# VH-VL binders against Transcription antitermination protein NusB (nusB): the designs that were tried, part 1

No score or structure here was measured in a lab: all are predicted.

Target 1, 140 residues: Transcription antitermination protein NusB (nusB), of Caldanaerobacter subterraneus subsp. tengcongensis (q8rad1)
Amino acid sequence: MNRTEAREWVVKMLYQYDVSKLPLEKIFENFYEEHDPGEQKEYIEGTVRGTVEHLEEIDREIEKYSKDWPLYRMPRIDLAILRCSMYEMLYGNIPVSISINEAVEIAKKYSTDDSPSFINGLLGAFVREKGLEEGEANDN
Structure headers, positions and changes below count from the first letter of each chain, unless a header shows other numbers; antibody chains aren't numbered by Kabat.
ipSAE, averaged over its two directions, is called F for ESMFold2-Fast, E for ESMFold2 and O for OpenDDE. V2 adds 0.75 times the mean of E and O to 0.25 times the DockQ between the complexes of E and O.
[cut] stands for letters that were removed.
Atom coordinates printed by the task and the answers are left out, and those that the model quotes come from them; centres of patches stay.

## First folded at step 7 (VH-VL; framework fv_tislelizumab)

Design a10 (from W3 with heavy chain V50M, light chain S28K)
Fold by ESMFold2-Fast, scan of step 7:
Structure a10 (fold): chain C 140 residues (1-140), chain A 119 residues (1-119), chain B 107 residues (1-107)
Amino acid sequence: as target 1 above (140 residues)
Amino acid sequence: QVQLQESGPGLVKPSETLSLTCTVSGGSIRSYYVHWIRQPPGKGLEWIGMIYYSGSTNYNPSLKSRVTISKDTSKNQVSLKLSSVTAADTAVYYCARGYDFWSGYMDVWGQGTTVTVSS
Amino acid sequence: DIVMTQSPDSLAVSLGERATINCKSSQKVSNYVAWYQQKPGQPPKLLINWASTRESGVPDRFSGSGYGTDFTLTISSLQAEDVAVYYCQQYSSTPYTFGQGTKLEIK
């Protein structure tokens, strides 16, 4: 599978971790019963495990840009998308434009009509405030 | 606690349009997906379709040409319309709550409303 | 469409004994399977989601297992109140589909 497909699976795994009682090891085991990640295995496992490991700080960032909206009231698919994208930008060295564009596309496919704009706006604000935009980081 | 209640005409003539309403109390339909499921007498369950938070819909292909699901958020109601009914559409119709596309199970169900298609 | 097939169609079990109901999907559905209980004149009640996660308020004697195409609902010690028809459902893809049902009765 390609990176775009792998990212969708990362989001689905983070979603299942959020809404089910399954441990991550079981979620990975289930995935491998039906899918061969090929060269994407390291990306998938690294991103899922990394996101879960940094959940508290990532959730604090999301909450900061959601206008004090409690995360438990956010659509769960949106939350999974935001968690994945923030981890990619903060720790995964994934270019901002790629991560945000992919997050928006997943939202268009699986979440609400309002979700693509919401996700784009939140991630854009996050990137601007943290100085993660391409070109700005190299000026430091 | 969230509750759903179906209502409808009970009897519909062949070739007419069946119209059912699902009224939600104890929660907002803005927060949930709502499914319609039917059960013919003595038979199993058939998924008809669902309506998303956004108002977008997804229908069973076997019924898609005849079915419309809509919602009125101000009334906290979801409606089902099924056109060109026949005796095969005789069933108990349920509305049920879902959370989103990936969690396609239904955790709260209405009591069901019986629909008989007969002249 | 994904077809869900349950076995057996009917099952009689003595009080206190184990009841096992099977469900097979025509295509791989990962763990996207739910189980419901339906008593006469009542709507279905969700028991299990994600193949093995027990819904809040459901007694511990109910458990689900399986992955891919083969799924099982187990009642470890049958109680009189458990007499019902049980349905499995896949939600891996639309249209969502149910098994034909298994009628559970006391022996």
Scores: ipSAE 0.571, ipTM 0.840, lowest interface PAE 1.7, mean pLDDT 90

Design a11 (from W3 with heavy chain V34I, light chain S30Y)
Fold by ESMFold2-Fast, scan of step 7:
Structure a11 (fold): chain C 140 residues (1-140), chain A 119 residues (1-119), chain B 107 residues (1-107)
Amino acid sequence: as target 1 above (140 residues)
Amino acid sequence: QVQLQESGPGLVKPSETLSLTCTVSGGSIRSYYIHWIRQPPGKGLEWIGVIYYSGSTNYNPSLKSRVTISKDTSKNQVSLKLSSVTAADTAVYYCARGYDFWSGYMDVWGQGTTVTVSS
Amino acid sequence: DIVMTQSPDSLAVSLGERATINCKSSQSVYNYVAWYQQKPGQPPKLLINWASTRESGVPDRFSGSGYGTDFTLTISSLQAEDVAVYYCQQYSSTPYTFGQGTKLEIK
């Protein structure tokens, strides 16, 4: 599978971890019974495990930019998307524009009609605050 | 706390169109998937269809040619229309809330409205 | 369509004893299974989702298990208020389908 498909699976796995409380090992086992990730295995497992490892830090960042929404009131698919994207930008070395664009596309496909704008706005605020905006290193 | 309540005519004649309304309170239908499920007397549950956040719908193929689900966000209501009814459509009709695309279970249900198809 | 088959159709269990209800799918539904309780004159109430996750407010005597095609709802130490019809539902694929129901009565 390609990277775009792999990212959707990462989001779905983070969502399953959140809502089903299954151990990550079982979530991966279930996935592998039906799917062969091919070259994306390292990305999928690395991103899922990494996001869960940094969950507390990532959730604090989401809460900071959620416009007074506590995480428990957030749509669970939105939360999974935000967690994946923030991990990619903070620890995965994925370019901001790519991660945000893919997050918005997943939101359009699986979440609410308000979710793409919400996710874009929150991630935009996050990258501005953290100084993750593209072009800064080259111009300085 | 979110509550759902069904309403409709109770009695409808064969060949006519059944029209039911689900009124949502304590939350916005913009934030929910709303499902319709029915239960004939003394029988089990049959899923009719769902309306998504986007307003897109998905129907049980066994009913697809006769079913329309729509919503009016200004009234916070979801409607079910079932055309060309017969005695087999006699049932209690429920509307129920779903959360998202991957969670196809329903956590909040209306109390149900009884529909009898009879001349 | 995925067919969900419950067994038994009905059972009677003594107060304080364990009740077990089974549900089998015609093809793998992974862990995309919910269980509902329905009392006479009431709508179904969600008990369990994702095969084994108990809904908030549901007593811990209710538990679910299974994966793939075989699922079980267990009620440990049956209480009088547990008299109801129980339904399994798959949500792996549309149309979503329910089992035929299992009627649970006190012996």
Scores: ipSAE 0.154, ipTM 0.717, lowest interface PAE 4.7, mean pLDDT 89

Design a12 (from W3 with heavy chain H35N, light chain S30T)
Fold by ESMFold2-Fast, scan of step 7:
Structure a12 (fold): chain C 140 residues (1-140), chain A 119 residues (1-119), chain B 107 residues (1-107)
Amino acid sequence: as target 1 above (140 residues)
Amino acid sequence: QVQLQESGPGLVKPSETLSLTCTVSGGSIRSYYVNWIRQPPGKGLEWIGVIYYSGSTNYNPSLKSRVTISKDTSKNQVSLKLSSVTAADTAVYYCARGYDFWSGYMDVWGQGTTVTVSS
Amino acid sequence: DIVMTQSPDSLAVSLGERATINCKSSQSVTNYVAWYQQKPGQPPKLLINWASTRESGVPDRFSGSGYGTDFTLTISSLQAEDVAVYYCQQYSSTPYTFGQGTKLEIK
């Protein structure tokens, strides 16, 4: 599978972790019963595990830039998308424009009609306030 | 705590249009999507369709040509219309809450309203 | 459409004994399966979602398992109030479909 498909699976796995409270090992087991990630395996497992490991910090950032919007009230698909994108930008060294554009596309496909604009605005504010910019870190 | 309640006529004549209303209390229909499910006497459950946050709908293909689901946000109500009814449409009709595109299960159900199609 | 088939159609179990209900899908639904309990004159009540996650307020004796095409609902120690019809439902794709139901009775 390609990276766009892999990212959708990461978001869905984070969503499942949030909603089902299943351990990550079970979520991965379920995925591998029917799907072969190919070369995307490291990205999928790394991003899911990394996001969960840094969940408290990431959720704090989302709350900070959500205009006092409590996370428990946020659409769960939006929360999964935001968690994935923030992890990618903070720890995954994914260019911000790539991560944000992909987040918006997933929101258009699976979430509410207001979600793409909401996600784009929140992630844009986060990037500006944190001084993150496309190509900022290095040329890798 | 969210509650759903169905209402409508208990008896409908063949060829007429069945109209049911689901009234939501304890929450806003803007915050959920609402499903309609029916159950013929002594039989199992059949999913009719859903109305999403945006007001867009998705219907069971077997009923799509006859079914319309709509909502009135000002009244906090969701409506089901089923045209050209026959005896096969006799059932208990439920409305039920769903949250997300990926969570297609229903966690809060109305008590159901019985509809008999008879001449 | 995805067809959900339950077995058995009816099951009689003694109080305190284990009850097992099976559900098979005509194609893989991964873990997108819910289980409902329906008592006479009442609407269905959600018990399990995501194949194995127990809904809040549902007793510990209820558990779900399975993946792909084969799913199981287990009641570890049957109580009188568990007499009901049980339905599985897939939500992997629309139209959402239910199994035909399994009637659980006291032996």
Scores: ipSAE 0.326, ipTM 0.767, lowest interface PAE 3.3, mean pLDDT 89

Design a13 (from W3 with heavy chain N58Y, light chain N31S)
Fold by ESMFold2-Fast, scan of step 7:
Structure a13 (fold): chain C 140 residues (1-140), chain A 119 residues (1-119), chain B 107 residues (1-107)
Amino acid sequence: as target 1 above (140 residues)
Amino acid sequence: QVQLQESGPGLVKPSETLSLTCTVSGGSIRSYYVHWIRQPPGKGLEWIGVIYYSGSTYYNPSLKSRVTISKDTSKNQVSLKLSSVTAADTAVYYCARGYDFWSGYMDVWGQGTTVTVSS
Amino acid sequence: DIVMTQSPDSLAVSLGERATINCKSSQSVSSYVAWYQQKPGQPPKLLINWASTRESGVPDRFSGSGYGTDFTLTISSLQAEDVAVYYCQQYSSTPYTFGQGTKLEIK
């Protein structure tokens, strides 16, 4: 599968980890019983495991930019998307524009009508605050 | 504490349209997926359809040509219309809150309203 | 449509004993399975979601397991209030479908 498909699976796995009692190894086992990740295996496992390993840190970042919505009241799909994207940008060396664009597209497919704008706004604030913008120098 | 309450006519004549209302209290339907499920006397559960936050709907293909689910956010209500009813549509009708797109289970259910289709 | 088949149709278990209800799907539903309890005159109550995750407020004696096509609901030590009909539901794809139900009675 391609990277776009792999990212959707990462988000879905993070979502399942959040809402289920399943251990991470079982989630991977279940996926591999029906799907062949091909070249995306390292990306999928690396991103899922890495996100879970850094979960407290990532959740604290999300809380900073979601002032009007505490995490426990956030749509679980939105939270999974935000967690994936933040991990990709902080630790995965994925370009900001690609990660945010893909996050918004996943939100359009699976979350609420308000989710794409919410996710784009939160991630935009995050990258601005962290100075992760690509190609932006001197602000004129 | 979210509560759902169904209401409707109780008795509907064959060939007419059944109209039911689900009233939500303790929360906003803008924040929920709302499902309709029915249960004929002495039988199991049949999923009718769902309405999402956006107002988009998905219906059971077996009922799709006869079913319309809609919502009125100003009244915090979801409605179900089922056209061309027959005795086979006699059932207890439930509305229930859905969690989200990937979690198609229902965590809060109304008490149900009984509908009898008879002449 | 995905067909959900429960076994047995009815089950009698003595108080304090283990009750096991099975649910089989006509095709893989991964872990997208929920279990409901329905008592006479009441709506269904969610017990388990994601095959094995217990809903808040549900007693520890209820547990779910399974993946793919074979799922199980277990009540480790049957109590009088557990007499009910139990339904499995898949939510892997629409239309969402329920099993035919298993009636649990005291022996």
Scores: ipSAE 0.474, ipTM 0.817, lowest interface PAE 2.4, mean pLDDT 90

Design a14 (from W3 with heavy chain N58E, light chain N31H)
Fold by ESMFold2-Fast, scan of step 7:
Structure a14 (fold): chain C 140 residues (1-140), chain A 119 residues (1-119), chain B 107 residues (1-107)
Amino acid sequence: as target 1 above (140 residues)
Amino acid sequence: QVQLQESGPGLVKPSETLSLTCTVSGGSIRSYYVHWIRQPPGKGLEWIGVIYYSGSTEYNPSLKSRVTISKDTSKNQVSLKLSSVTAADTAVYYCARGYDFWSGYMDVWGQGTTVTVSS
Amino acid sequence: DIVMTQSPDSLAVSLGERATINCKSSQSVSHYVAWYQQKPGQPPKLLINWASTRESGVPDRFSGSGYGTDFTLTISSLQAEDVAVYYCQQYSSTPYTFGQGTKLEIK
């Protein structure tokens, strides 16, 4: 599978972890029962595990930019998308334009009519505040 | 706690349109999906359809030509309309809460309202 | 449409003994299966989602297992209050479908 398809699986796995409370190993086992990740295995497992490991700090970042929406009232799909994208940009060395564009596309497929704009706006604010924009020099 | 309650006519004549309302209390219909499920006397459960956060709907193909689900967020209500009813539509009708596209299970159900289709 | 088939249609188990209800899907549904309990005159109550995750407030004696096409609901030690009809449901794809139900009675 390609990276775009792999990212959708990462989001779905983060969503499953959030709502099912299954251990990550079981979620991966279930996925591998019917799917071969090929070259994407390291990206999928690395991104899912890394996001979960940094969950508290990522959720705090989301809260800063989710004006008037506490996390518990956010669609769980939106949370999974935001968590994946923030991890990618903070720790995965994924260019911000790619991560944000892919997040918006997933939101268009699976979430509310308002979710693509909401996610784009929140991630854009996060990127600007953190100085993560492509082409910007950043000491961090 | 969140509670759902169905209401509507107990008796509907063949060929008419069945109209039911689901009223939500203790929470907002803006925050979750609402499903409609029915159960004919002595039989199992049949999923009718769902209304998403956006107000978009998805219906069981077997009922799609006759069913409409809509919501009024200002009243915290979801409505079900089923046209051209027959005796086969006699059932207890439930509304139930769901969360999103990937979580198709229902965690909170209304008490159900009995609909009998007869002349 | 995905067809969900439960077995047995009815089951009688003695108090304190193990009850097992099976559910088979006509095609793989991965782990997108929920189990519900329905008592006479009441709506269904969610017991298990994601094949094996117990809903909050549901007694520990209830457990779910399975993946793909074969799923099981187990009650490790039957109590009198467990007399009900049990339904499995797949949510892998729409239309969402339920099994025909298994009636659990005291032996």
Scores: ipSAE 0.024, ipTM 0.667, lowest interface PAE 6.5, mean pLDDT 88

Design a15 (from W3 with heavy chain S54T, light chain V33L)
Fold by ESMFold2-Fast, scan of step 7:
Structure a15 (fold): chain C 140 residues (1-140), chain A 119 residues (1-119), chain B 107 residues (1-107)
Amino acid sequence: as target 1 above (140 residues)
Amino acid sequence: QVQLQESGPGLVKPSETLSLTCTVSGGSIRSYYVHWIRQPPGKGLEWIGVIYYTGSTNYNPSLKSRVTISKDTSKNQVSLKLSSVTAADTAVYYCARGYDFWSGYMDVWGQGTTVTVSS
Amino acid sequence: DIVMTQSPDSLAVSLGERATINCKSSQSVSNYLAWYQQKPGQPPKLLINWASTRESGVPDRFSGSGYGTDFTLTISSLQAEDVAVYYCQQYSSTPYTFGQGTKLEIK
């Protein structure tokens, strides 16, 4: 599978971790029953594990830029997307434009009609406030 | 705590349109998916369809030509209309809460309303 | 259309003994599988989701297991209040489909 497909699986795994209370090892086991990540294995496991390890910090960042919406009222798919994208930008060194564009596309596919705009706005505010460099040359 | 309650006519004549209402209390339908499920007497459960909090719908293909699910957020109500009914549509009809596209299970159910299709 | 098949259709178990109900899908549903309990005159009650995650407030004697096409609901020590019809439901793909139900009775 390619990186775009792998990112979608990362979001699904973070979502399932949030709603199912299953341990990460079981979520990975279930995935491997039917899927071969190939070269994406390191990205998938690294991003999922890293996001969960930094969850409290990432959630605080989301709260700062979610305006008046508390996390527990946020659509769970949106939250999974935001968690993935913020981890990628903070720790994964994924270019901002790539992470945000991919997050918006996943939202269009699986979340609400309002989600693409909401996610784009929140992540844009986060990037501006953190002073993350735009136009970074490398991409994955 | 969120509660759902179905209401509508207990008797519907063949060829007419069945209209049911699901009233939600203790929460807003703006935040939830609402499913409709039915159960014929002595039989199992059949999923009819769902309305998402966006207002988009997804219907069981076996019923799609006859089913419309809609919502009125000002009244906190979800409605089911089933056209051209026959005796096969006799069932207890339930509305139930869902959360999103990936969590297709229903955690809170209404008590059900019995619908008999008979002349 | 994913077909869900439960076995057995009916089961009689003595109080305090283990009850096991099986559910099979016509194609893989991964872990997108829920179990419901329905008592006479009542709506279904969600017991288990994601194949093995117990809903809040559900007694720990209820457990779910399985993945793909084969799933099991276990009641480790049957109590009188557990007499009901049990349904599995897949939510891997729409239309969501239920098994035909398993009627659990006291032996």
Scores: ipSAE 0.715, ipTM 0.881, lowest interface PAE 1.3, mean pLDDT 91

Design a16 (from W3 with heavy chain S54E, light chain S52Y)
Fold by ESMFold2-Fast, scan of step 7:
Structure a16 (fold): chain C 140 residues (1-140), chain A 119 residues (1-119), chain B 107 residues (1-107)
Amino acid sequence: as target 1 above (140 residues)
Amino acid sequence: QVQLQESGPGLVKPSETLSLTCTVSGGSIRSYYVHWIRQPPGKGLEWIGVIYYEGSTNYNPSLKSRVTISKDTSKNQVSLKLSSVTAADTAVYYCARGYDFWSGYMDVWGQGTTVTVSS
Amino acid sequence: DIVMTQSPDSLAVSLGERATINCKSSQSVSNYVAWYQQKPGQPPKLLINWAYTRESGVPDRFSGSGYGTDFTLTISSLQAEDVAVYYCQQYSSTPYTFGQGTKLEIK
């Protein structure tokens, strides 16, 4: 599978961890029963495990930039997308433009009608306020 | 606490259109999606379809040509219309809450409304 | 369509004994399976989601297991209140489909 497909699986795994409270080992075991991640295995496991390990910090950041919506009221798919993207930008060494664009595309595919603009706005504010634009002068 | 309540005619004649309403209280239909499920007497459950947050729908292919699900967010209601009914459409009809696209299970169900198709 | 087949169609178990209900899918559904309990005159009640996770308020004697095509609902120590019809449901793809149901009664 390619990176775009792998990222969708990361988001779905984070979503499942959130809503089902299954241990990560079981979530990975289930995935590998039927899917071969190929070259994406390290990205998938690294991103899922890293996001969960930094969950409290990441959730505080999400709360900071979503001040009108507490996390318990947020759509669960949106939360999984935001968690994945923030981990990628903070620790995953993934370019911010790529992470945000992919987050928005996943939101368009699986979440609410308002979710793409919500996610784009929140992640954009986060990137600007943290100074994570990597010297890029123009957002697109 | 979210509650769903179905209402409908009880009796419908063959070839007519069945119209049911699901009224939601204790929460907004803008925040989740609503499924319709039916159960013929003494038989199992059949998923009819779902209406999502933004109003798009997904129907069981076996019923797609006859079924329409719609919502009125101002009334907090979801409607089911099933055209050209026959005796095979006799069932208890339920509306039920779903949270999102990946969690396709239903956690809160209405009490159900009985529909009999008879001349 | 994915077909869900339960076994047995009916099951009689003595109070305090283990009850096991099986569900098989015609193709893999990973762990996208829910279990419901339905008592006469009532709507189905969600017991288990994601094959393994108990819904809030469901007694711990209920447990789910399985992956792929073979799933099991277990009631470790049957109580009188557990007499009901039980349904499995897959939500791996639409149309969502249910098993035919297993009627659990006391021996």
Scores: ipSAE 0.655, ipTM 0.870, lowest interface PAE 1.6, mean pLDDT 90

Design a17 (from W3 with heavy chain S54K, light chain T53E)
Fold by ESMFold2-Fast, scan of step 7:
Structure a17 (fold): chain C 140 residues (1-140), chain A 119 residues (1-119), chain B 107 residues (1-107)
Amino acid sequence: as target 1 above (140 residues)
Amino acid sequence: QVQLQESGPGLVKPSETLSLTCTVSGGSIRSYYVHWIRQPPGKGLEWIGVIYYKGSTNYNPSLKSRVTISKDTSKNQVSLKLSSVTAADTAVYYCARGYDFWSGYMDVWGQGTTVTVSS
Amino acid sequence: DIVMTQSPDSLAVSLGERATINCKSSQSVSNYVAWYQQKPGQPPKLLINWASERESGVPDRFSGSGYGTDFTLTISSLQAEDVAVYYCQQYSSTPYTFGQGTKLEIK
């Protein structure tokens, strides 16, 4: 599978971890029963494990930029997308334009009508404040 | 606490269109999916379809040509229309809440409304 | 369509004893399975989702297990209030489908 497909699986795994309370090892076992990640294995496991390891920090960042929308009211798919993207940008060395664009596309496919705009806005604000890539996130 | 309640005619004549309403209280239909499920007397459950956050729908292929699910967010109501009914459509009809695209189970159900198709 | 088949169609279990209900899918549904309890005159009540996760407020005597095509609902110590019909449901793909139901009675 390619990186875009792998990212969708990462988001789905983070979502499953959030809503099902399954341990990560079981989520990976379930995935491998039916899917061969190929070259994406390190990306998938690294991103899922890394996101969960940094969950408290990432959630604080999301809360900071979603001032009028507390996490418990956020669609769980949106939360999974935001968590994945923030981890990719902070620790995964994924270019911010790529991570944000992919996050928006996943939101269009699986979440609400308002989710793509919300996610783009939140991640754009996050990138700007952290100084990750000046001007790139706002060029759309 | 979110509650769903079905309403509609108890008796419908063959070939007519069945029209049911699901009224939601304690929450907004914009925040979740609404499914329709039916249960013929003494038989099991059949999923009819779902309406998503944006108002797009997905129907059971066995019923797709006859079913329309729609919603009115201002009234907090979801409607089910089933055309060209026959005796096989006699059932208790339920509406039920789903949370999102990946969680296809239903956690809150209405009490059900009985529909009898008879001349 | 994915077909869900439950076994047995009905069973009688003594109070305090273990009840086991099986559900088999015609193709893999991973862990996208829910279990419902339906008492006479009532709507179905969600008991288990994600094959093994107990819904909030459901007694711990109820447990679910399985993956792929074979799933089980277990009631470890049957109580009188557990008399009901139990349904499994897959939500791996639409149309979502239910098993035919298993009627649980007290001996």
Scores: ipSAE 0.353, ipTM 0.792, lowest interface PAE 2.8, mean pLDDT 90

Design a19 (from W3 with heavy chain S56K, light chain S92R)
Fold by ESMFold2-Fast, scan of step 7:
Structure a19 (fold): chain C 140 residues (1-140), chain A 119 residues (1-119), chain B 107 residues (1-107)
Amino acid sequence: as target 1 above (140 residues)
Amino acid sequence: QVQLQESGPGLVKPSETLSLTCTVSGGSIRSYYVHWIRQPPGKGLEWIGVIYYSGKTNYNPSLKSRVTISKDTSKNQVSLKLSSVTAADTAVYYCARGYDFWSGYMDVWGQGTTVTVSS
Amino acid sequence: DIVMTQSPDSLAVSLGERATINCKSSQSVSNYVAWYQQKPGQPPKLLINWASTRESGVPDRFSGSGYGTDFTLTISSLQAEDVAVYYCQQYRSTPYTFGQGTKLEIK
């Protein structure tokens, strides 16, 4: 599978981790029963494990930009998307434009009709305030 | 705390349209999906369809040509219309809450309303 | 359409004994399976989702297991209040489908 498909699976796994009490190893085992990740195995497991490992920090960032919408009232698919994208940008070395664009596309496929704009707005605000959008300045 | 309650006519004549209403209290239909499920006397459960947050719908293909599910968010109500009914449509009809696209189970159900199709 | 088949159709178990209900799908549904309990004159009540996750407030004697095509609902120590019809449901794809039901009664 390609990276776009792999990212959708990361989001689904984070979603299942959130809504069920299954340990990550069981979630991975279930996935491998039907799917061959190919070259994406390291990305999938690394991103899922990394997101869960940094969950407290990531959730605090999400809360800063969703002040009028507490996390427990947020659509669970939206929360899974936001968690994946923030991990990718903060710890995964994934370019901001790629992570945000992919998050919005996943929201269009699986979440509410308001979710794409909500996710884009939240992640955009996060990126601007953290300075992640700005490249390193250099002299020509 | 969230409750759903079905209402509609107890008897419908063959070839007519069955119209049912699901009234929601303790929560907003803007915040979750609403499914319709039916159960013929002494038989199992059949999924009819769902209405999403957006108002878009998805129907069981076996019923798609006859079914319309709609909602009125101002009244917090979901409606089911089933056209061209026959005796095979005699059942208890339930509305039930769903959360999102991946969680296709129903966690809160109405008490059900009995519909008999007879002349 | 995915067909869900339960076995047995009916089951009689003594109080305090283990009851096991099986559910088989015509094709893989991964872990997208829920279990419901229905008592006479009442709507179904969700017990288990995601094959093995117990719904809040459901007693721990109820457990679900399985993956792919074969699923089980287990009641470890049957109580009188557990007499009901039990249904499995797949939600991997629409149309969502239910098993035909298993009637559980006291021996």
Scores: ipSAE 0.622, ipTM 0.867, lowest interface PAE 1.8, mean pLDDT 91

